# Designs tried in a protein design chat: VH-VL binders against SWR1-complex protein 7 (SWC7). Part 9

Target 1, 125 residues: SWR1-complex protein 7 (SWC7), of Kluyveromyces lactis (q6cpf9)
Amino acid sequence: MSTQNDSIALLLLQITLYHQQELAHADSSLSLDELLVEPIVDNTVVEKFTSHSMVQIYAPELAPLNIRSIKGLISDLFTNTNIQEPKNLITLANHYYSERLNYLQEEKIPELIQQMKDEYRKLAE
Below, E stands for the ipSAE of ESMFold2; O stands for the ipSAE of OpenDDE; V2 stands for 0.75 times the mean of E and O plus 0.25 times the DockQ between their complexes.

## First folded at step 4 (VH-VL; framework fv_enfortumab)

Design g03 (from g02 with heavy chain S53Y; at its last look DockQ between E and O 0.27; V2 from the best seeds 0.00; counts 0 for: pae E 4.7 > 2, grease 20.3 > 18.9, SAP .554 > .496)
Fold by OpenDDE, look of step 4:
Parts: sequence; C-alpha cells; structure tokens
Structure g03 (fold): chain C 125 residues (1-125), chain A 125 residues (1-125), chain B 107 residues (1-107)
Amino acid sequence: as target 1 above (125 residues)
Amino acid sequence: EVQLVESGGGLVQPGGSLRLSCAASGFTFSSYSMNWVRQAPGKGLEWVSYISYSGDYIYYADSVKGRFTISRDNAKNSLSLQMNSLRDEDTAVYYCARDSGTSLWLHYYYGMDVWGQGTTVTVSS
Amino acid sequence: DIQMTQSPSSVSASVGDRVTITCRASQGIRSWLAWYQQKPGKAPKFLIYAASSLQSGVPSRFSGSGSGTDFTLTISSLQPEDFATYYCQQANSFPYTFGGGTKVEIK
C-alpha cells in the first residue's frame, strides 16, 4: 500500500474514531469499547471522509463512495492490517500513524533536506 | 508554540452581556474540539461548554444553557463564548481549553491538554 | 450527571513525601479521566490521564491508576514545585465534571 493510501486510511480511521467518541458522549447507552471494534458508520462519517480535501486531492476515486463501501474499507483495514495488539480503531489508527511517522522521518524529511541542499547549491552557483 | 489566549472579560451588570474570545496558535485549530471552563473566586473548576472541531457537536452546562453560546471560526483560529443574561454566579475566570480526547488527530490522552491564561468576568451591580 | 468525589480536600506534606489523591466517579467512566495541576493565580495544567505516566513534559513522579469508578493520582516523591491544587475530571460524558480539588500544601 502506498504512502498516500496509508494517509487516507489513517484519515478514515480518525474520522471514524472521532465519530464513535462523539456518539458515546451523546448516548450513554452506547459502549465506546464496542464501538471501537464495531464502529457505527453513517452518513456523517461518509460525508466527512469523502468531502475531505485529502480525499478529493489524493484519492478522488473514493469521493463517490457510499456507506456500504466505506464500511467495506474499514472492514478491510481491520482484516488486512498487521498489528500485534488487539484490533480496534485506536490501535489501527496508532499503527497507521506510526507508519506515517516512520515514512516522514526516514524518507520524506531526508528527501526534503536533500532538495533544499540542492536548491541552495544551485543558488550558490 | 501551542498557545491559547482569552480576551473579552470585564465588569458587567446582572442581565448584561459579554463576548469572550480565544485565539489559538501553534496547532491545527480546526482539528481540535474546544472547551470553556470557568473558576469562581476561591472555588473549583466548572466546565461550561464544548464545541467539536467542526462545530457539529455542541454541549452546555445546565447552569449556562439558553444563556451562553459557543462558536468557533476555524479560518481565524478563534473560539468565542457569547454570554447573555449574566448572573452574579457567572463571576469567574474563564478559560478556553483544547480537548485532546475528541481531536480529529490521533490522541493518547483524554483531557484538556492546553489551557489559556484565562479572562476574568465579574458580574456585579 | 456524573459526580466526581475527590479526596482528600487538602493534604499537608513535606518534600520527598508520597502523596496520593483519589477520585471516585458516581458511575463508570472507563478510563476517561484527566488530572490537572493548578497553582495559585495560574491556569490549570494538564498532567495525566487515568492510568498513564508517560506524558511528555510531566515528571515521572506523577502516576495515575484506576478505571471504572475509582482513580488515583500518586506523587511518588513530592517536590517543591508540586505544591498546588489538583483536580480530576471525567470526560466520559457530557456534562464534563470536575472533582472538588485537592490542595497539596507544605507541612
């Protein structure tokens, strides 16, 4: 999975997680622990995700997705993500956050530093 | 540096109105839910109001419901609290506080992790 | 509403002492609890959430424990800068509610 896909996955998990937290706050009959494992995916989640600028720019093919397809994506994340911890929205999000962080530290930042160096070199010529 | 700065406090007569503002800087304001918390002189902390990062969830303490209105302008990194029909018991230092537990970003702690310095509201005849 | 009962209301201690503050919720709040430190004339400062002591910028002498209804904040070895008022707060449900506070003062 590409770096952009990881970012999109993280976004989806964050939006979904946030929604579960808000739902649990608003309705005491809901168990957050259960929602973290089986999250409620409704039009709010779909709208927030598909309308997000990151999706619009980097994954426009996901913009037309509906509730069913978004549920499928989340399910796929639960199924296909390799983590040692029990799988829930938090641990999944932590995983993708860590992956993103590692990418930034090990690849993206060094790349940017190199680009900066190259530009400075050109300016010095 | 992550920072919140309250303003708008002052002296007002009972029944009067006041508008508090909170200016955020050093973080992606639009990704964080925000709170107002107040503290009467010599007393403990009292939660006043909550607004989610996009403003789609809003909650008030019963003591201020119907009188106070929380709002935010993410483009200006600002939080506001419109206080109407002020009472003597509303006299307090008012703090704006970032809510890490309901952030769009991944979080590890549940609490108000950033506080402003507070602004004093005095309701007196 | 969820009531947060904090005890003791005040404690006199000396530098180096172990200080324990308890917070009890009127109903289960899972781990949605935060501890704050407030010094006179200053805004509250976020310390830790329920059972974490690994927060950046918080000395390791501060630790939290508990889940459900009973929570504890422990200062393993009280330092001069730790004399303050501490508050617990539940974030499980609205309205958010704070404990009454515990003033840690010098003996």
Scores: ipSAE 0.020, ipTM 0.697, lowest interface PAE 3.8, mean pLDDT 89
Fold by ESMFold2, look of step 4:
Structure g03 (fold): chain C 125 residues (1-125), chain A 125 residues (1-125), chain B 107 residues (1-107)
Amino acid sequence: as target 1 above (125 residues)
Amino acid sequence: EVQLVESGGGLVQPGGSLRLSCAASGFTFSSYSMNWVRQAPGKGLEWVSYISYSGDYIYYADSVKGRFTISRDNAKNSLSLQMNSLRDEDTAVYYCARDSGTSLWLHYYYGMDVWGQGTTVTVSS
Amino acid sequence: DIQMTQSPSSVSASVGDRVTITCRASQGIRSWLAWYQQKPGKAPKFLIYAASSLQSGVPSRFSGSGSGTDFTLTISSLQPEDFATYYCQQANSFPYTFGGGTKVEIK
């Protein structure tokens, strides 16, 4: 159940992160760097998450949650996830992704994760 | 070979409707956001619409809002543009175009790296 | 909306010439600027992204520079296959907008 919990956390983070990218791209007054730390959570995030088959199957208790509760889950991820990097949607997503990959024990996947972190840093410049 | 093929263009009366299709092959269609771009005879390029890889985020140029509807079917690797209430100024070659720049968590909005050959729409009395 | 002003509208050049095309945005777009090449009767071809990064398979005689509002595409030594119309496009925000195009013609 713990591996499913990490997968549900990763799903929520991915949906939320993607939404911030679309919002910042649609509205030039929004800063993606700020949204990665303080995301806008609206009905789009809630509907995508609660209707997702992973939630319906593996975490059905989350399917009826409203926007306030989903915001609470995201806030809990920021507060309760222990990582060494500065916390934002990307570093949190990397954390849960990396924990799933520990079961695979593949050298190349950790190299790809680091390559993607470097590409993100390059774009932030 | 990465390929996009448009179809559905033709001659239509003002006020009429037309549905364009774009068939994708040679890449994972469901991983890429897509655009429609048009070019009137002897004129430059005009962006028409965008749809995200999941279909959840959709944007339109002001000139087509309320008249055109973009959609995608990821199971069939197809992109569509429903065009209603057509006007003389909608006469153009219509291209479907793949949005570029993806990573594990980020969709980079670099531009449109793959284009179809275009389909011609003529709106004429 | 971000207006993209492209100049010159046309340039007459010989094979081997250096060609420079300028694109100016009405507001800052950071480095979210793409360049396209279009030949008559064909779809645009993606050349440069993020202002200065060459798309794979594009010859190194093409280069891009700039950030903020002012951008340049340079062809260091014009070849016969480079006679085409070139467009810039901002990808900073919706709606995406293109410059008016620059036609590079044989002198």
Scores: ipSAE 0.034, ipTM 0.683, lowest interface PAE 4.7, mean pLDDT 87
ESMFold2 (binder alone), look of step 4: mean pLDDT 91; pTM 0.936

Design g04 (from g01 with heavy chain R31S S56D, light chain S30R K31S A50K; at its last look DockQ between E and O 0.46; V2 from the best seeds 0.00; counts 0 for: pae O 9.6 > 2)
Fold by ESMFold2-Fast, scan of step 5:
Structure g04 (fold): chain C 125 residues (1-125), chain A 125 residues (1-125), chain B 107 residues (1-107)
Amino acid sequence: as target 1 above (125 residues)
Amino acid sequence: EVQLVESGGGLVQPGGSLRLSCAASGFTFSSYSMNWVRQAPGKGLEWVSYISSSGDYIYYADSVKGRFTISRDNAKNSLSLQMNSLRDEDTAVYYCAREGYSSGWLHYYYGMDVWGQGTTVTVSS
Amino acid sequence: DIQMTQSPSSVSASVGDRVTITCRASQGIRSWLAWYQQKPGKAPKFLIYKASSLQSGVPSRFSGSGSGTDFTLTISSLQPEDFATYYCQQANSFPYTFGGGTKVEIK
């Protein structure tokens, strides 16, 4: 279930990123480069995230979160994620995408392969 | 609150048996692999046993293989260690510890992030 | 089995000192190394995962580095609450193995 946590973090980052892109597109005075480091979190981000099917199905305890709580989660991603690149919404999203992929390749797939081998041995007996 | 509580330790004669229990609360127990780790008086940490989240994969330290049996009951949020043919060298504080592929909500890791307070096993004549 | 050799066994230090602890694996473990802190009479506390990633709630004065076989835990400016025994642990393969521990004690 660790994949669920990584997927939810990636979802939050993607929703936040898309919102910043829309704001910069609508208002040419806004710098997307600055918003990638200090994103605007408003009710649009909160509602899109908390009402998303992933959250409703796999993390319903997150549904009642408000703007302050969502800002806290994003802040945690900026402060606690260990990456060498300068931190912004894109580099953070890339990190969580890579972590999800790494989990599947190095942990989950080898586990499933071992399970399949064990089943073959049982059938041979 | 995420918590693990061990019980079942005590004084036993060489060759005797004890069953240790670990009660989990505050998290989805069925999503995490569990470990038993022991520490003899004045000595370092020694890993004893591992059980995967599903119970399908089980591993033991060579020193306890054939004598100890790890098991879990995901419906009751409990972990057990059945200890048979106990020896003086088994005298230690026994800890249960949670392990997973994610540090929780926002991060990825591989380590034992939550530990119980320990239960003392003394093997003496 | 993978053997974890930890050094030094003990170190005497003062508040404000930089403390460095090393851990060597007998074979490659990639980055599957964790660090733990244990105070007398208490359960171990998780500090670092994947060799260099700091666990949430752990002070920034703690840092880890290394990959493969050679690893280091550094406390940049020792605080009174940091006097404890520190352990490394490999999670690359079963059986899991711990280092022998490093006791950081007051000078």
Scores: ipSAE 0.000, ipTM 0.507, lowest interface PAE 13.9, mean pLDDT 83
Fold by OpenDDE, look of step 4:
Structure g04 (fold): chain C 125 residues (1-125), chain A 125 residues (1-125), chain B 107 residues (1-107)
Amino acid sequence: as target 1 above (125 residues)
Amino acid sequence: EVQLVESGGGLVQPGGSLRLSCAASGFTFSSYSMNWVRQAPGKGLEWVSYISSSGDYIYYADSVKGRFTISRDNAKNSLSLQMNSLRDEDTAVYYCAREGYSSGWLHYYYGMDVWGQGTTVTVSS
Amino acid sequence: DIQMTQSPSSVSASVGDRVTITCRASQGIRSWLAWYQQKPGKAPKFLIYKASSLQSGVPSRFSGSGSGTDFTLTISSLQPEDFATYYCQQANSFPYTFGGGTKVEIK
């Protein structure tokens, strides 16, 4: 999965996670621990995700997705993400955050620095 | 530095209205749920209202339902509390308080980790 | 609503003393219990979350324990700066509710 897709995945997980936390707060009969493994995906999650600027800009093909398709995406993240921890929304989010951070530190920032150096060199000539 | 600063307190007659504001700085305001908590003179703490990071979830204490309105402007890093139909028992120092995260990624730990200095509301004829 | 009952309402202690404050919830709140410290004329300070987790920057002499309905805040060795009022707060469900507070004062 591409770096951009990782960011989108992280966004979806963040939105879903946040929603579970709020639901658990609102309804004491809900267990956050259970929701972290089997999250509730409803119109709130779908709307927040599909209307997000990051999705609109970088993954507009996801904008028309419905509850079923979003559930599918989340399920895919649970199934296909390779982590050692028990899979839940937090561990998944941590994984994708770490991957994003590593990419920024090891690839993106060095790339930008190099570009800056190249531009500076051109200006100094 | 992470900071919350309340304002808008003052003297008001019973039945009157007042609007409190809380200015946030030093952190990503839009990522945090916020609370209003009040403390009557010489009394304990009383939770007043909660608003989620995006504003999607709002809760009120029964004592203020129908009279108070919590809102936020994430673009301005601002939290507000519109207080209508004020009563003598609303007299208190009003604090805005942030609910924080643990060291884990977006792990909500359900505690108010940052407080403002408070603003005093006095309802008296 | 969930009622939080703190005891004692006040305690007189000396520097170096072990101080224990209890908080009881009217119903189970799992571990969603926070502790705050408040000094006169100041805003509350966050001490402990999830019943037993110490907030960053809080001295290790503070500790919390408990789950379900009964919770305890302990100051192992009271320091001069610890004289204050302490509050528990449940975050299990709305409305949030605070305990009545416990004032720790100089003996």
Scores: ipSAE 0.006, ipTM 0.645, lowest interface PAE 9.6, mean pLDDT 89
Fold by ESMFold2, look of step 4:
Structure g04 (fold): chain C 125 residues (1-125), chain A 125 residues (1-125), chain B 107 residues (1-107)
Amino acid sequence: as target 1 above (125 residues)
Amino acid sequence: EVQLVESGGGLVQPGGSLRLSCAASGFTFSSYSMNWVRQAPGKGLEWVSYISSSGDYIYYADSVKGRFTISRDNAKNSLSLQMNSLRDEDTAVYYCAREGYSSGWLHYYYGMDVWGQGTTVTVSS
Amino acid sequence: DIQMTQSPSSVSASVGDRVTITCRASQGIRSWLAWYQQKPGKAPKFLIYKASSLQSGVPSRFSGSGSGTDFTLTISSLQPEDFATYYCQQANSFPYTFGGGTKVEIK
């Protein structure tokens, strides 16, 4: 899967998770444990995600999405992410965070090192 | 050293306005929720307002709703309380207090562990 | 709103005495109760969180207990520096509310 999609997925999960924590903090009738599995997605989540600079810059096609579409994206993360742990916002966020670390270690850092080698060779000639 | 310093207190007439500021230092301000708490002369503690670490979740005591506005500027490590339509009963020492702690994906609401020295607001004709 | 009823309003005790302060919530607040100490002219000092967890740097003679609606703060051996007013505070739901305070006086 696309590395950009992993970063955008992580962003959506982070925004959603933070929102659940604040909702459960403000309303004692809400259970954070339940919200981690079945999150409340409202206009706060939608606005924060679609207006975020990462979305505006790296995934502008997501900026006009409405609440129904954002709920769909979250549902897709739950159904389509292949992990062994029970799925909730935390375990999903851990997964996409780990994929980002693997990208840095396996692809981006080696790419940057090669770019530095190529620039050094050009300057030395 | 973890520190909160309030300023902006003073004498104001009923119906007037005043803006309180709280300067934070020695910790990652953007990781903590913040509160304003007041104490009228010779009285107990009264919670006034809360703002989440992101600034997106805000709550007020009923006695100040519609008159007071809490805000924060995480780039400047500052918390503010705009106080409009002041009344005699708003006379108090006003404290800013930090709350919460972020670790991993979770925020923890353990209580108000750091308090400023307070700033005095006197509403009197 | 959750009313926090704190008792006694004041207590006079000797150095070395055991002092117990109670706090009752009008609704269940699980363990989301904090205790603060305030000396005259000073900001409150955080003592205990989650009903029973002692804040770092607070002397071990302070302890807290309880859950649900009934909570206590205990000072096992009162010291002269413990002269202060003590407040409980629920953090279970907004609006946050404080107890009325308990003034501890050294005889």
Scores: ipSAE 0.441, ipTM 0.800, lowest interface PAE 2.6, mean pLDDT 90
ESMFold2 (binder alone), look of step 4: mean pLDDT 92; pTM 0.942

Design g05 (from g02 with heavy chain T102R S103T H107Y, light chain S93R; at its last look DockQ between E and O 0.62; V2 from the best seeds 0.00; counts 0 for: pae E 7.6 > 2, grease 20.4 > 18.9, SAP .582 > .496)
Fold by ESMFold2, look of step 4:
Structure g05 (fold): chain C 125 residues (1-125), chain A 125 residues (1-125), chain B 107 residues (1-107)
Amino acid sequence: as target 1 above (125 residues)
Amino acid sequence: EVQLVESGGGLVQPGGSLRLSCAASGFTFSSYSMNWVRQAPGKGLEWVSYISSSGDYIYYADSVKGRFTISRDNAKNSLSLQMNSLRDEDTAVYYCARDSGRTLWLYYYYGMDVWGQGTTVTVSS
Amino acid sequence: DIQMTQSPSSVSASVGDRVTITCRASQGIRSWLAWYQQKPGKAPKFLIYAASSLQSGVPSRFSGSGSGTDFTLTISSLQPEDFATYYCQQANRFPYTFGGGTKVEIK
C-alpha cells in the first residue's frame, strides 16, 4: 500500500522525523544520522499518523492501517521518490513540501484567480 | 509580545507538595516544546523536565523523577509542574522555558529561547 | 549524562576588553550547544544557538565557535551591560546539562 497524496506523504514523513529526533535525544546509543535513513517506526508513529485529522478527513482508508502497513508506506516513499540528494527523512520531506508549494503556485491559485475574474465580469454587467 | 509567566511558588515543609503554573502568551503555544529549569540560591542552572508540543514525549532529571509531573493544557496555553515529596534540595527559583527550533523542516533541539521571570520555591522545616 | 565543564569560573575585566569563555563536553555533542547570559535577579537570556548562531537582537560583539567537545564564547569589546554570568548548555540529548557558569565582573 503506497501513499499517493503529497500532503499525506509529507505528514507521514514529518511525524516519523520528529519521532526519530525525540528517540535520539532520549537515548545516547541512537544516532539521528542513522535514524534519518533507517527510521524506527513504532506504535507512536502509527497512532499519530492514523489518528491525524488530515488522514481521517482526506485519506480515511489509511486510518485502520497497522504498523507493518505504515512501515511499508515509509519504505515505498524511500524507494519511489526520485530526488538527486541522498535520501533521508529530511530530504524526502523537503521534496514533498516543495511539490505542494509548486502545485499551489502553478495550478490551484491560478484557478482561484480565474474564478474571481469570472465573478467580476458577471458583476460588471 | 512573547511572554511566559510562572506562578505557584511558596514556602513548603519537607514532604509537602506544590503545583507550579506557567501562562504563555504571544505565540502558538501548542507548536512548542517546553521545559522547567531551576536555580538554587547562589548556584547554577539545572534542567528539571521537558514536555513535547503535543505532550507525547516527557523527560525528567533523575533528581526529580517519580516526584515531579510535568503537564500542559494547550487549550489554555498553560504548562504545569506538580511537585510532590519535596526536599530541602528542591529549594530554587523555577523557570518556565520555551524550547526553540520548531519549524516544519527542522526538527532539532537548540536550547531555550524564551524564559519566564521565575517563581521561588522554598522547602524548609 | 553529558557533563559540561566551563572555565574560568570568574573573570575580572574592564570595558573594552576581549573576554573568552570556554565550555567542554564530556562526549561529542556536535554543534548542539547554547549560550545564555544571566544578570543578577533576572532570568537567563538566550544568546547563541547551534554553537555559533546569534539569536535575534544579540549584539555582534558576541560570537561563538567550536564543535564536538570544545566550545568558546567571545565578547570582542566588553560593554558595561555585559557584566553578567554566562552559561553553556548542551542540547544534544536529555538530560539537558549546563556548565557551572562564568561570572564576568568589573576589575
Scores: ipSAE 0.029, ipTM 0.690, lowest interface PAE 7.6, mean pLDDT 87
Fold by OpenDDE, look of step 4:
Parts: structure tokens; C-alpha cells; sequence
Structure g05 (fold): chain C 125 residues (1-125), chain A 125 residues (1-125), chain B 107 residues (1-107)
């Protein structure tokens, strides 16, 4: 997956995770442990995700997605993400957070530093 | 400096209304869920209401449900509590408190880690 | 609702004493527990969550332990500034609920 897709995936997982947390705290009949494995995806999740500025700007093709398609995306994340620990919203989110962090540390920040150096060099000429 | 400052307390007759405000500063207000907690004179702490960072999730204690309304304005870094149909038992110091455990991502380390100084509400005929 | 039973309601202690406060939840709350300190006329102050003392500015003499239903706050060596009322609070489910408080007073 591209770095952009990783960020979007992380966003979706965060929104979904937060929603499960709120639901479990509000409804005693719900088990957070179960929801972390099989999350409830409803209009709240869809609206938060599709209306998010990050999605609007970087992945506008996801803006028109409905509940079913969002469920599909989440399911794909569960299926296609390669992690060693048991898969749940927390471990998945941690994975994508780690990936994003690694990208920033190893690629993005060095790139920006180089760009800055180049600009300073130009100014010195 | 991270800070919460309550205001709006005062003396009111039973059945009256009062609006409390909480001004936040020194942190990204929109990233944190917020609470109102009250303390009757000489008594312990009682949770009153919760509002998530985005305002999408709101919860009330049964004792205030239907009478109190929590709201927030993230653009103004403000939290509010509209109190209607006030009763004698609503007499208390009211605190706004930041909920560190209910951000979009972080929920492992919970605590109301920032409190205001409190504002006093006295309901008396 | 989840009831939080805090004990003792009060304890008399001297500087240097080890003080232990317990909090029992009516049902399992995992680690969704916080401890607060409140001094007279002041707002509560967050101390620690269930079994950690990671809060910045909290002295190391404060420690928490427990999970599920039984929790303890320990002050290893009571200092003059520690005389206060302490509260536990669960955030496992709404409504949030507090313990009744424990007043630590000078012997």
C-alpha cells in the first residue's frame, strides 16, 4: 500500500476504534473485546470517515462510500494486513501507526531536510 | 500552560436555569473529550456529563438527564453546561475536567487530568 | 451502574507512614480506573491511573495496583502535603462513578 493509503487506513481504523470504544462504554450489552474484532460500522463511522478533510483532500474517491463499502474496507484491512499479533482494531491501528511513523522517520523527514538544504544552497548562491 | 476556567455559577431559585462555561487554553481542545463533575458541599465527587472531542457522543448522569445540556465550541475552546429545572440537590461546585482517555487514538491511560477551579451553583428558595 | 466502594472512609496517619487505600468495583472495569487527590477548597487533582504512576509531576511515592474489580492506591511514605481526600473513579462504563473518598488526616 502507498503511504497515502496507509494514512487513510489508519484514519479509518482510528475512527472505527473510537466508535467501538464509545459504544461499549454506553451500552453494557456490548463487549469491547468483541467489537475490536468485529466492529460495528454504522452511519456515524461512515459520516466521520467520508467527511474527514483528509479523505476529502487525499482520497476523494472514498467520499461517496456507503456503509457496505466501508465495512468492506475494514474487512480488507483485517484480511490483508500482515501482523504477528492477533488481529483487532487496536493491533491493526498500531501497525499502521508504526508504518506511518517509519515512513516519516526514514523517508519524509529526510526528504524534507534535503529539500531545505537545497533551498539554503540556492540562497547562498 | 494547560488550563480550564469555569464561570457562570451563582444563586438561583428552584426551577430556574443557569449556564456554565468552561474556557480551555494551552492544549488542543478539539482533541479531548470533556466532562462536568460536581461536588455538593461536604460531599464526594459526582460525574454529571460527558461530551466527546467532536461532540458526537454525549452522556449524562441520570440525575440530570433531561434537564442539563452539555455542548462545546471547539473553535472557541469552550465547554458549556446549560442547566434547566434546577433543584436543591443540584447545589454544588461544578468542575470541568479534560478526559485524557477518550481521544480519537489514545485510550490506554485514562484520567481526568486537567480540572478547572470550579464554579459554585447554589439552588435555594 | 457500577458502584465504587472505597475504603477506608478515613485514615489517621503520620508523616512517613505507609498508607493504602482500596477501591472495589461492583463489576469488572479492567484498568479503567483513576485516582484523584483533593485538598480542602481546591479542585481534584489527577494522580494515577489503575496500575501506573506515569502522570507527570506525581511523586513516586504514589503507586497504583489492581485490575478487574479490586484496586489500591499506596503512598509509600506519607508527606505533609499528602494529607487530603482521595477518590477513585471508574471510566469503564457510563455513567462514570466515583468512590466515596478516603480522607487521609494527620494522627
Amino acid sequence: as target 1 above (125 residues)
Amino acid sequence: EVQLVESGGGLVQPGGSLRLSCAASGFTFSSYSMNWVRQAPGKGLEWVSYISSSGDYIYYADSVKGRFTISRDNAKNSLSLQMNSLRDEDTAVYYCARDSGRTLWLYYYYGMDVWGQGTTVTVSS
Amino acid sequence: DIQMTQSPSSVSASVGDRVTITCRASQGIRSWLAWYQQKPGKAPKFLIYAASSLQSGVPSRFSGSGSGTDFTLTISSLQPEDFATYYCQQANRFPYTFGGGTKVEIK
Scores: ipSAE 0.023, ipTM 0.696, lowest interface PAE 3.7, mean pLDDT 89
ESMFold2 (binder alone), look of step 4: mean pLDDT 91; pTM 0.940

## First folded at step 5 (VH-VL)

Design s01 (framework fv_enfortumab)
Fold by ESMFold2-Fast, scan of step 5:
Structure s01 (fold): chain C 125 residues (1-125), chain A 121 residues (1-121), chain B 107 residues (1-107)
Amino acid sequence: as target 1 above (125 residues)
Amino acid sequence: EVQLVESGGGLVQPGGSLRLSCAASGFTFSSYSMNWVRQAPGKGLEWVSYISSSGDYIYYADSVKGRFTISRDNAKNSLSLQMNSLRDEDTAVYYCARESGWLHYYGMDVWGQGTTVTVSS
Amino acid sequence: DIQMTQSPSSVSASVGDRVTITCRASQGIRSWLAWYQQKPGKAPKFLIYKASSLQSGVPSRFSGSGSGTDFTLTISSLQPEDFATYYCQQANSFPYTFGGGTKVEIK
């Protein structure tokens, strides 16, 4: 459960979710509700995810992954994420978003306050 | 050295079947996705089929869907293409090609020499 | 399916000439475009990936550009070994599709 891992998981889920929405919009035979639980993973998802700056900087080992491996990561998120709601791309993304928000409120805000205090002291000298 | 060697091409009547094979050497075959690409006499390249490194994901060109079956045997470093219900328009040189990884945007970096399939009218 | 249109279908050129080949996709493919060189009787050779990145061992006179739907392959100073047919190929989505090819021929 590291914050960096949660951010990468959220990124993958958001990219995958947006792609399903685009596919359902382009092809009326595709049900978005069904794609939310069994998403289509193709080169578009792989390219968007692996080329993202967060992956390049914080998870470079994920950059060379192919379609099968990315699908495996998504399957792992479905398996390993414990939530009360029925599992789909939206409920999983909400979970990781919530984890990220908790980190920002408990860790990041005190950091920003300290930085502001330091700048004020610098002006006083 | 990295090599792909194709075999199994030949002359067949319309409606017949052929099985093409591609033998891989010099690299970890099980780590790479593979493609079949064909070229009719005097024509351009036409992508035929894809199989992922695990064999779990398979795609076909519309012109061959339902007639051709791609498969692989990672223990034997071998790629196959089973061709059924062959038509005159399937006459071509068939290449097996290794798909590079994400770093090279899945370009096909290693090709076999090709095996010729002729479907007689 | 994504259609890949190459132009011209052939070009006559001399050694030392600058040759430009164009490839158009019927839909956006971002940078998921490869270029290949094929000499008569031989298998294709991988030249360029990600629209503009040179594959190892490919001479620097080859360059690619473009993104989205419009792409070009340029040979800055044509050499005798460059007379061949060139193909673009999209890997953005299945089915993969090739352009019709551009034959670079003498004169």
Scores: ipSAE 0.000, ipTM 0.521, lowest interface PAE 15.7, mean pLDDT 84

Design s02 (framework fv_enfortumab)
Fold by ESMFold2-Fast, scan of step 5:
Structure s02 (fold): chain C 125 residues (1-125), chain A 121 residues (1-121), chain B 107 residues (1-107)
Amino acid sequence: as target 1 above (125 residues)
Amino acid sequence: EVQLVESGGGLVQPGGSLRLSCAASGFTFSSYSMNWVRQAPGKGLEWVSYISSSGDYIYYADSVKGRFTISRDNAKNSLSLQMNSLRDEDTAVYYCARDLGWSYYYGMDVWGQGTTVTVSS
Amino acid sequence: DIQMTQSPSSVSASVGDRVTITCRASQGIRSWLAWYQQKPGKAPKFLIYKASSLQSGVPSRFSGSGSGTDFTLTISSLQPEDFATYYCQQANSFPYTFGGGTKVEIK
């Protein structure tokens, strides 16, 4: 149960992180360090997240969410995730990635671990 | 081995069109941003266009905006550059190059051999 | 757009010489600077990223330094295979821009 939520949280964090990296790349007046703590959430993040196959299949209740609701989900992840490092999009994504790997390794599903690594590398670039 | 191979260059008259292709092999193409970079005869390197790994973020040099369109097909491991309204000053060797992204400060580590575009009036 | 000014445009050197190439940005680019080597008739080769970080497989005689607007590429002891044109490139913002290149020629 928690496994599904961890995967969805990781996806949202990865999409949001990748978007901040692209925004900072395009506009040098934007500080990536500041965006990692207070990310910009716009329709690009919302549409990528809500249209993702994982959301459509495993969390369809999230598909109709708007910008305000997605911002709320991200805020909840910052508030409720227990980590020792300072909280930002990278440290939060690493936490959920590690939790997912531990669960999948325990369940002996190596193929899914590889899929997660591919998605993580694609979005965390 | 990691490789990029360009094709589609040729001789064209001003106002004409060409479509360049870049075939990627030996790496997970869908995980990397890509660039087109050109070099006019006897001149230096000039950046032309960028496309993110997903295809959602696209940027162009001012000299080609509105005339060139970059695109990618991750299922076919291919990158394309559609060039319309070609001008004499577009004459160059065109390279595709792999972008390492944020972790390597957007350095371009793998380049194709280049394909020659000649626009002659 | 950020203008990259590279100097000198050419330098004549002998094997064993120390060669220094300079690159100046028209505005601050932090450390978002790469260096490339290009031999006649060939595609560029990636040498350095983040102004000073040497790419894997590149000989240690190559080094980069600088931040903000002023950058240098140094070849501590020039080898026969190092005769080429060298380019700096900023990736701090779009559009990416290259320096004009420095040709390192045999004396």
Scores: ipSAE 0.198, ipTM 0.736, lowest interface PAE 4.9, mean pLDDT 89

